Miniprotein binders against q9zu90. Designs and how they scored, part 39

Target 1, 292 residues: q9zu90
Amino acid sequence: MKTELEEEEEEEWRSVHEVLLIVLPYLHSLFELLSMIRVSRSLRDAIRDETALWTKLVIEPPLSSRLTDDILSEFSSKSAGKLKTLILRQCLMVTNKGLRRVVDANPLITKIIVPGCSGLTPEGIMECVESLSKNNHKLETLHINGVNGFTKQHLSALYTYLSSEGTIDLEVCPKCDEVRMIPSCSRESCNQKQRKCRGCWLCIPRCAECAVCLVGSDTESQEAACGNDDVLCLECWLVLPKCRFCNKPYCTNHSSRRHEIAITDAASRPSFECEACYYRAGTNPYEVDYQI
Below, E stands for the ipSAE of ESMFold2; O stands for the ipSAE of OpenDDE; V2 stands for 0.75 times the mean of E and O plus 0.25 times the DockQ between their complexes.

## First folded at step 17 (miniprotein)

Design z2 (at its last look DockQ between E and O 0.64; V2 from the best seeds 0.69)
Fold by ESMFold2, look of step 17:
Structure z2 (fold): chain B 292 residues (1-292), chain A 100 residues (1-100)
Amino acid sequence: as target 1 above (292 residues)
Amino acid sequence: TDQEEIKDYMQEAKEQQDEGNYELAVLMFFLALFRSREHNDKTMVARIYNRLAKLFSQLGEYEFAIYWYQLALDVATELGDQETIQKVRDELERIESKHE
């Protein structure tokens, strides 16, 4: 016979466990898992012991900047060889050896997504793909943009290991003949091949926000605050927040570079200054416009 | 009804947090988060990130709180929500100055 306290504690844990079972299938990023582990020992133990939870390993900013080969090996080992999806976004400290270790321990991997992992090389990627191709296994997805040095020969070789539905996020640019990302274009005329806009970012001017092409006399482009001559289509320019001085917006990827201006009441329109306008006043106060 | 479900999860999470039941609180916040992502409700996503950051700060897990605040700040900045931006920046600066 249990006391009322013991019965209430058991009922509370059953409620937590019931909700945990609903949440677990949606948890796959490492940061979310680590966050839950820090809440209590009960959650730590439940997550640690659930091998099926670790079939996907997803590491992205901000945690990706701290990921070493040893830390990667430690977390991948929790899948007990059952890892199927490995996603490393901008993990600059991961090397070919680190990736090879996780691939060798997990022969059932079907998706490798490593954009911006500049510590990897084409040769390292090839070795991992070759290792996975053993025993009639096919890699389905390989995303490798940001890894330097891929050639046409590398792409051709990689496709011999992929399944019929496999994809690589690089291809040969028809304009410069280099291996590049080729963005899709949502323009109707491009989707119907009426316009020749297939090409990489260097060959085809594109909106920095939505990637639609900006070639032809019927397209209008506006400068972005992002620098490097980044431009925006009119539709994106109209909806993105703009610098109060130069009227140039940042694309979404660069929105953290805004210098936000404090608002005095809820009726005030929020505003910001871009980096160029913000620092112009700090370096040359005599360039400040005024009106007589 | 889906928005009502998300708000119910958020209210339950807050009640559990106030009672010190952090396990259920964090789980209810995650349920609200996943449902908000499914419906592309970025306003609610930013609010949930902020609530998670406060929860981890209450737990003394300041590195995790900082990361959740940074996620909240990123989404609030995209939305132009200046009130949330300022609140998150003040709290983030306070926590970061204590944890070099």
Scores: ipSAE 0.657, ipTM 0.899, lowest interface PAE 0.9, mean pLDDT 81
Fold by OpenDDE base, look of step 17:
Structure z2 (fold): chain B 292 residues (1-292), chain A 100 residues (1-100)
Amino acid sequence: as target 1 above (292 residues)
Amino acid sequence: TDQEEIKDYMQEAKEQQDEGNYELAVLMFFLALFRSREHNDKTMVARIYNRLAKLFSQLGEYEFAIYWYQLALDVATELGDQETIQKVRDELERIESKHE
């Protein structure tokens, strides 16, 4: 017997439009929005007319690789100057000019998140922040990890416009004195403000999977197949798929390097071969110094 | 339960898709997706991405289908779900071979 609530919920899905209104607030990215637009003219028209949707623009893979300054301008223009949140992940073709154009057209932006946008520079970011800081407007969130070339001077200058701690995802690393992201540590004992493991990813060894610090005598680290001195905590190592030959796992970020072994036997657990073992086909995988 | 809700959305989405009601189908898949993400159910997320890819393939939106399959592949690879990985790769190869 379906509960009256289950029957009421089934009856409530009456119109595509009603369901659309429920879905729209939860859209994660422009890709999902564009996907919905491609389903039908009706959905396209409904989405086009919903100005509230365009107050947040999220561009991430797989669309990131195709995003130009002109395309970015086109989509940002749909906000009619009411854009509040701009998220660009790994948008390699976006330039300072492209970002500035969006910012100038949308003076109410409160959140800029541009991780991995290597076409941007600290100077370009500064110009955008300066522009947004006009008329007593303040940017609330600025995530710029992956924009190369930030100096302490740039950070200091940014903080003249950005008064709140935590607005910027970059900090001066207390270990190397360089401007970098300082990851949080998932270890309970490290949740203190003055954690000993406070440092950038270069200064503090961390699990490549969960970013837990591997500092201290009790932290066993396991080698990953990733080759870039990537290490794993024991917990992550245990759950990650391991190479059939060398028993090394890839972290999630490097999982694409797995060479799947065509398992002829349906009963055998799916296994992969790591890139190192794959290229060593015919040599004892244990004899070769894994010095990459 | 949250899992039951996701399953119900998935079932309804599939039924709507089978009936040719693609608008409602895609919306129901998105509801399932959002709930699955909220609960960090990566396995279900991968399945939904795969279902969305199939839906867009049926619509002749092959570019979108490929991208949804790529998302499914990424998540399935993260999880080590070899069955899903192989299925998605086979579908990608099939789509790519038809549109070359």
Scores: ipSAE 0.753, ipTM 0.941, lowest interface PAE 0.6, mean pLDDT 86
ESMFold2 (binder alone), look of step 17: mean pLDDT 81; pTM 0.777

Design z3 (at its last look DockQ between E and O 0.68; V2 from the best seeds 0.72)
Fold by OpenDDE base, look of step 17:
Structure z3 (fold): chain B 292 residues (1-292), chain A 100 residues (1-100)
Amino acid sequence: as target 1 above (292 residues)
Amino acid sequence: TDQEEIKDYMQEAKEQQDEGNYELAVLMFFLALFISREHNDKTMVARIYNRLAKLFSQLGEHEFAIYWYQLALDVATELGSQKTIQKVRDELERIESKHE
């Protein structure tokens, strides 16, 4: 017997509009928003009229590959100049001109996150930050990891406009003196500001899955099938799917390299073959002395 | 429990979808999705993505269906769920073959 309260709660979901208002704040990306718009005219009209929804623009895969400067301008214009948060993940076709157009039209932007946008340059970012810094406005968050070519001079110049430490996700690596992202370490003992493992991913060996540092004699590392000297901590290694032949896992970022083995037996655990084993299997896969 | 709530939303979404109430169905799937993400339940996330893909396919929104299936495939691949991977691939091939 559902309680009267459970029946009342089920009855309360009666209005599409009411449920929509609950869902809208939790939308993660433009793709989800566009998906809702495609469901019905009613949802489209409701979403179109909600200007507050357009104060945050998040474009990520799978839409990232199709985002041009013109499309970006079109969607950003829906904010009517009230855009506060711009997140562009892996938008390869977005240029400095495209980003600048958005920034110039939306002087109240406080958060710019553009990881992997390889069409952007440090100079383009600088121009945007300079533009936003006019009229005593301050950018609060600038994530620019994946924009290539940042120098110490660029960072120094950015900090003249940005007052708070931690606004930028790039730092000068204390180990190599290059501008890099310095990952946090998930190890509890490393949660100190002056942690020994403070360094970029090139200077400090880290788990490819969880970014925990693998510095110290007691850190067992396992090889990943990813290549490029990718290593895994034991904890991540234990839970990741492993190649049927070499027992090496891919990290999540390289999971697409798994060659699925057609499992004839429905009861068998999902297994894959790594790329290295797949290409070797043209030769007797059992002749490879997998030295365990 | 949050898991019960996810199941309830999923069930309701399916029922609404079967009745042709696609607006409520999609909203309920999104509610389930948000809770699942909060709990980092990747298995449930993949299932919801697959359900959303099917819903959009039923609406004739094939491009969106493909994108949702791709998201489901990505998560399923991350999880190493071969059964789900194959099922999603089969659905992708089916949709792509119909619209070529």
Scores: ipSAE 0.772, ipTM 0.944, lowest interface PAE 0.6, mean pLDDT 87
Fold by ESMFold2, look of step 17:
Structure z3 (fold): chain B 292 residues (1-292), chain A 100 residues (1-100)
Amino acid sequence: as target 1 above (292 residues)
Amino acid sequence: TDQEEIKDYMQEAKEQQDEGNYELAVLMFFLALFISREHNDKTMVARIYNRLAKLFSQLGEHEFAIYWYQLALDVATELGSQKTIQKVRDELERIESKHE
């Protein structure tokens, strides 16, 4: 004996629920899930009850700065031991103990991606990987750049547990023999022969934006505003916004360093100054009056 | 076309938001967001982040609104869009001054 109001409410939820089922597989991060939970109790209950949704846990800025070991454990427990993918970007408060607790509770994990988690150590990572290797389970992806102290011995030991080469985002650089990230290169000439551009960022000049190597007479490059003599390939240089004084661009990763310039003339286009030009390197503002 | 679908979802989301149907509004914004991400349409992504921030501000979820505005600001900075950057900064300052 449902009332007309109850029938209308049931029809409205049924319509919302149908759309929710389309949206759920595409939700990426914990932040998106938590946002949905705050909208209504109906969405909260639907998301809470969907255990399969919690097989992937992705925590990145802005939430990553607040993530503790206990908070990590609380959210990972929603997977009921079935977590498969753990992505923690720049989670500085997560420690070896916190990561191990998640790994021990979730033996089916196949992907661990923890860039910039400086509270982790190579020894802590080794323990987690070893724990996951039981019952011939093999971790398929391990991204650990930003964890200090990895040695060649650590990499060799890790590969005794892993599925294949390329599982780890660190390698031994063939140019300097240090454990580094070695970027891939999309340049077609590098695909045609033994890759002479195989080397870390310190050994091979590369575009700061797209990582293509800048080796050989057929490559053009321009200096970036990012510092440390960073350079850009011509294609990236042409499309990136440039400092109004020195005409050097920042790469996308450093775009927050732009000093945007307020305009007072409606005909003027918006512009920015790089840090060096904004501060007029080598010139003290309080001394300029007497030097001109 | 996919651009027509994004436009339709954004229009429907706004209509639902204006009527107080926040569940469907947020879902329609996410559908538009997923299509925009697939096509790497960062201008539309920033716009959708900004719309989501406004929706959460209407809900009284000010902390979440701030985070969505921060995401919008990140994308606007990548694009170099000074007008969008300033608009988002103004909204962030308005929300933060209300709840400092």
Scores: ipSAE 0.691, ipTM 0.904, lowest interface PAE 0.8, mean pLDDT 82
ESMFold2 (binder alone), look of step 17: mean pLDDT 81; pTM 0.780

Design z4 (at its last look DockQ between E and O 0.69; V2 from the best seeds 0.73)
Fold by OpenDDE base, look of step 17:
Structure z4 (fold): chain B 292 residues (1-292), chain A 100 residues (1-100)
Amino acid sequence: as target 1 above (292 residues)
Amino acid sequence: TDQEEIKDYMQEAKEQQDEGNYELAVLMFFLALFISREHNDKTMVARIYNRLAKLFSQLGEHEFAIYWYQLALDVATELGDMETIQKVRDELERIESKHE
């Protein structure tokens, strides 16, 4: 006779396991998976035994800064050679050797996304693609924006192994003839194949928030506080929080640069000071009464 | 409604957490998180991240708590939610000070 406590524990475990099976397919990143593993031994054991969960490996901030080649190899080995999707965002410590080790162990990888992985090189990526292209296997997705040093020759070589032009997120910019990402444009009038706004971020002015092109006489652009000549479309400018002093907003990507002003009054709208205004105020010992 | 479902999962997760059923609590928070992300409800996402951070702090998983608070802080900063930003910063300082 199971004790009432054993029956309650078994019922609780059944419920936990059932809910776990519902949650597991929706996990977004390795961080979320590792978080689940840290909750209990039972969850850890359940997750470790499910090899199917390890067919997709997503490493992004905040874990990206701590990911080494050895750690990457350890996690990729849990797939038992069945890894299909590898996503590494801003993994600065990952090298060509580390990526190659994963690819060699997982010949069925169809999706590689490595934006901002500055430790990788075009040559390292090519070796990985070549390795995966053996035995009539084809890589379906290769996002390599943020890997520096790609030339037209590298891109041409990659296309010999890949089935479609849409596989790689880099293109030859028609404006500057450099290999770069060419953003899409959300403007309806720009949905044509030969859109005038086809070009990289350096050649075509775009909203830093929504990437809409700011090409044409009728495109109102507003300056952002981001400092990199970032501009905003009017629609994005209107909805973004603005610096209390200069009325310039940061784009979402640069929102961390906001210096929060201590709200003394509970009724005051949250306001921030931009970095430029903050440093100007800090250098002036005199209370600049911004009498607007 | 999806909003009602999020609220229900959040309430259930809190109750489970208070009872010490951390496994169910975490799972329910994740269910709420997934629905919130699908609806692009960044405010709710930030709240869930904050709740997860607190839960991991209670478990003594301070490193994970810090990471969840950082995620909450990032989203709250994007939203300009100064109240949440300040609360999360205070909690981060508290955790960091205890482990120095």
Scores: ipSAE 0.764, ipTM 0.944, lowest interface PAE 0.6, mean pLDDT 87
Fold by ESMFold2, look of step 17:
Structure z4 (fold): chain B 292 residues (1-292), chain A 100 residues (1-100)
Amino acid sequence: as target 1 above (292 residues)
Amino acid sequence: TDQEEIKDYMQEAKEQQDEGNYELAVLMFFLALFISREHNDKTMVARIYNRLAKLFSQLGEHEFAIYWYQLALDVATELGDMETIQKVRDELERIESKHE
């Protein structure tokens, strides 16, 4: 048992307020803020009173699945019109009206990042950008990958309101002339050689895990279990877990498709079967032992 | 080192949690979490998510506990860590049966 004096010294060194000041700059998502609010009235009051925390609003899974237009409006209002950064990842229930309401109430927004918000449309995004362009304000970042239906005409119109190339995370692909996300490639040979890999996922074969291009005879690739002709660079293939039958891995994005094998012996290592092997090889419970 | 700092924060968080000092416990878990994310230590991230889920379950904040468990399950699935997957699934079922 610690003495009362030792406990007082520890409490003074590790006081809640001192630690909170260290934590606050690293808080990122709304879920983290809401979690802390639920712990105590002291944390709730400290977070409520810290207006700098509310100028950046980040909603992502798992909370994003419950975000409606009304809930979005509620949390964005905590900035008192001073919201600067709005990040919504996979918020399928947010509509054009909900986004417009936030934008109209927060004329200082410089960053809108809405990947996978399929309830938004190019026209809805256009209206928000037009609204923000009033009074010579210009949006600095607009990330809209996963919003369906953007055309070259939409991009051209958006850039009449925006500051510079690179503001939007979609481009016209130089290979197919379609509006697409064009991944970065970290291969040094692409950056230091004449080899060019600038193009969308449909035009440039890429590792399903790390997005490096696979376009030369000096690049090796292996099939992934993911389907759709997905391939992996050798480096990613080596480190990803493999199906015990076909030795093909899933990329991280598809890791939930593994059919994990129950651990029945402490000496057994974890293993899984990919969907193709699970259903083809008679590992289906209705076919096991029957087929031999 | 940062690894020693993570270990110290995790141990202190557990001690504070056992004493009922939930404010310090959650803050120490977040400090460990931020360092673990910076180093891309997914094993530690999943462990911290699981610890946070248990803390919120103790507080009676069962919806938040479920969300933290779901985050832990996602990372454990990514890693192929079947022991952690099963442990988290058992806790999720316990919370659902109690909180329904």
Scores: ipSAE 0.715, ipTM 0.912, lowest interface PAE 0.8, mean pLDDT 83
ESMFold2 (binder alone), look of step 17: mean pLDDT 81; pTM 0.772

Design z5 (at its last look DockQ between E and O 0.81; V2 from the best seeds 0.74)
Fold by OpenDDE base, look of step 17:
Structure z5 (fold): chain B 292 residues (1-292), chain A 100 residues (1-100)
Amino acid sequence: as target 1 above (292 residues)
Amino acid sequence: TDQEEIKDYMQEAKEQQDEGNYELAVLMFFLALFISREHNDKTMVARIYNRLAKLFSQLGEHEFAIYWYHLALDVATELGDQETIQKVRDELERIESKHE
């Protein structure tokens, strides 16, 4: 007769395991997986035994800044060569050698997404794609925006291995003839293959928040506090929090630059000061004739 | 409704956490998180991140707690939720000061 305690523990374990199996497919990143591993030995052991979980490796902030080639190799090895999806976002310390090691160990990779991995080069990517293209294997997705130095020649060479349109997130910009990402446009009138707003981020002014094109006389753009000539469409401008002093908003990507103002009055709406106004606070911000 | 389901998971997770059943608590928070993300409910996402941070802090996993607080802070900052921003900053300062 199992003791009531053993039965309760077994029931609890069954319940934990059942819920775990429901949760595991929805884990978004390695960080979430590692978080679960740190909760208990039981969860750790259960996750270690689930080899299927390691067929997709997603490393993104905040872990990206600490990811080395060796750490990447360690985690990729857990797939036992069955890795299919590799997503590395802003992994600045990952090198061509690190990526190549993962690819060589996992010849069945179909999806590589490495945006912002500035330690990678076009040549390193090419070597990986070439390696994966052996034995009639095809890479299905290659997102390499943020890897600097891609030329038309590199892109052309990649297309020899990658037969499907849309596999690569980089294109030759029709406006500047440079290899860049061409954003989609959320405007209905622009939802055509030959849209006038087809161009890279540098050639076509876009809302920093929603990427809608700001091309045409009727598109009012508003200045953002972001300082990089970032502009906002009116719709995004209206809903974004604005600096208390200059009434300029940050886009979501630059929201960390907000200096929060201590709410003295419980009834006062949370307000922030932009970086530019904060550094000017030594001067009466109202003395600056913001000529609108 | 999906909102009711999120609330139910959040409530259950909190109860489990209070009982010391951290395994079930974390799993329930993740279920709530996934539904919240699917619905693009950033407010709820920020709340869940904050709850997860607190849970990991209770477990003595301070590094993970800090990371979850940063995630909460990022989302709260995006939303302009000053109350959450201040709470998270205070907690970060508290944790960082203890482990220096």
Scores: ipSAE 0.761, ipTM 0.944, lowest interface PAE 0.6, mean pLDDT 87
Fold by ESMFold2, look of step 17:
Structure z5 (fold): chain B 292 residues (1-292), chain A 100 residues (1-100)
Amino acid sequence: as target 1 above (292 residues)
Amino acid sequence: TDQEEIKDYMQEAKEQQDEGNYELAVLMFFLALFISREHNDKTMVARIYNRLAKLFSQLGEHEFAIYWYHLALDVATELGDQETIQKVRDELERIESKHE
């Protein structure tokens, strides 16, 4: 008669394979894939053999800070020319040459999303788009926010290669005539009068967290800890954590600027100080410390 | 419910991790993570990142453990959760003191 332990171990191995099949379709970022690969040889082999995982390559923090052109080429080669979607977020060490190698090896790419890749230039992007447009292939999505130096002429030229408006995440701001991101606004009144709040971040006051415009008599806003010009709509202000001294929150993008307060006795509760309050408290010898 | 599924996956993952069944443990953590992301449950996302970091540390994959801890720290910072922030920082120091 089999023991319960022997039967239980057999069922556990069956469970691993069944769960793996459920997880794999949702495991798209390179960091997640590499993490799974490091767990065991069996997971590494399963991921390597699953060809559908390699039509999309997503590199973002934390790995993006270490991504070089050579490393990018190494991982993109696993797609064996079948890559359709390339997403690089804040990959500061990727250059025009590195991007071009991926594009040349993967003529089926329809989506390039490279926000915050400041090592790329408009000319490098143009070359990649032109290369992909050969053989009657047209890029469907091009997100290039954070790549410096785009002009109106660049945008016009890019749209000669692309399939429709809305493909590029930059456009000409109608208020300052510069090439900028124009945030969409989910405010119901703006959907009816989109022309009034259509403008870049410099031209239209907007919530630093959710991007709704803060124009009109029915908008309420509060100052953020992020800087003199950053404000938050009341809805975002209410839910974001606040500095314990000035009661100003950081938006999510600036949350790393918090100076977190360690719990030093049982009566204290966790909190943070913004940079302005921390600097004044930390360098002011007359600041009172109630924590003993 | 989805909240009950998250709790069940997290408990099963910890149990499997304690027994050395790391393949199933990491898969259960990922299932909980995908559901938590779908519901925008950032508190649970930070907890799962922390649990994944501990799993990779136990595996001896210290570089990956550090990356998962930094992901946990990022989310806890967004939340203003000082208790989680300090817990993650303590774990990072422990890994760095044993690794060289």
Scores: ipSAE 0.667, ipTM 0.894, lowest interface PAE 0.9, mean pLDDT 81
ESMFold2 (binder alone), look of step 17: mean pLDDT 81; pTM 0.774

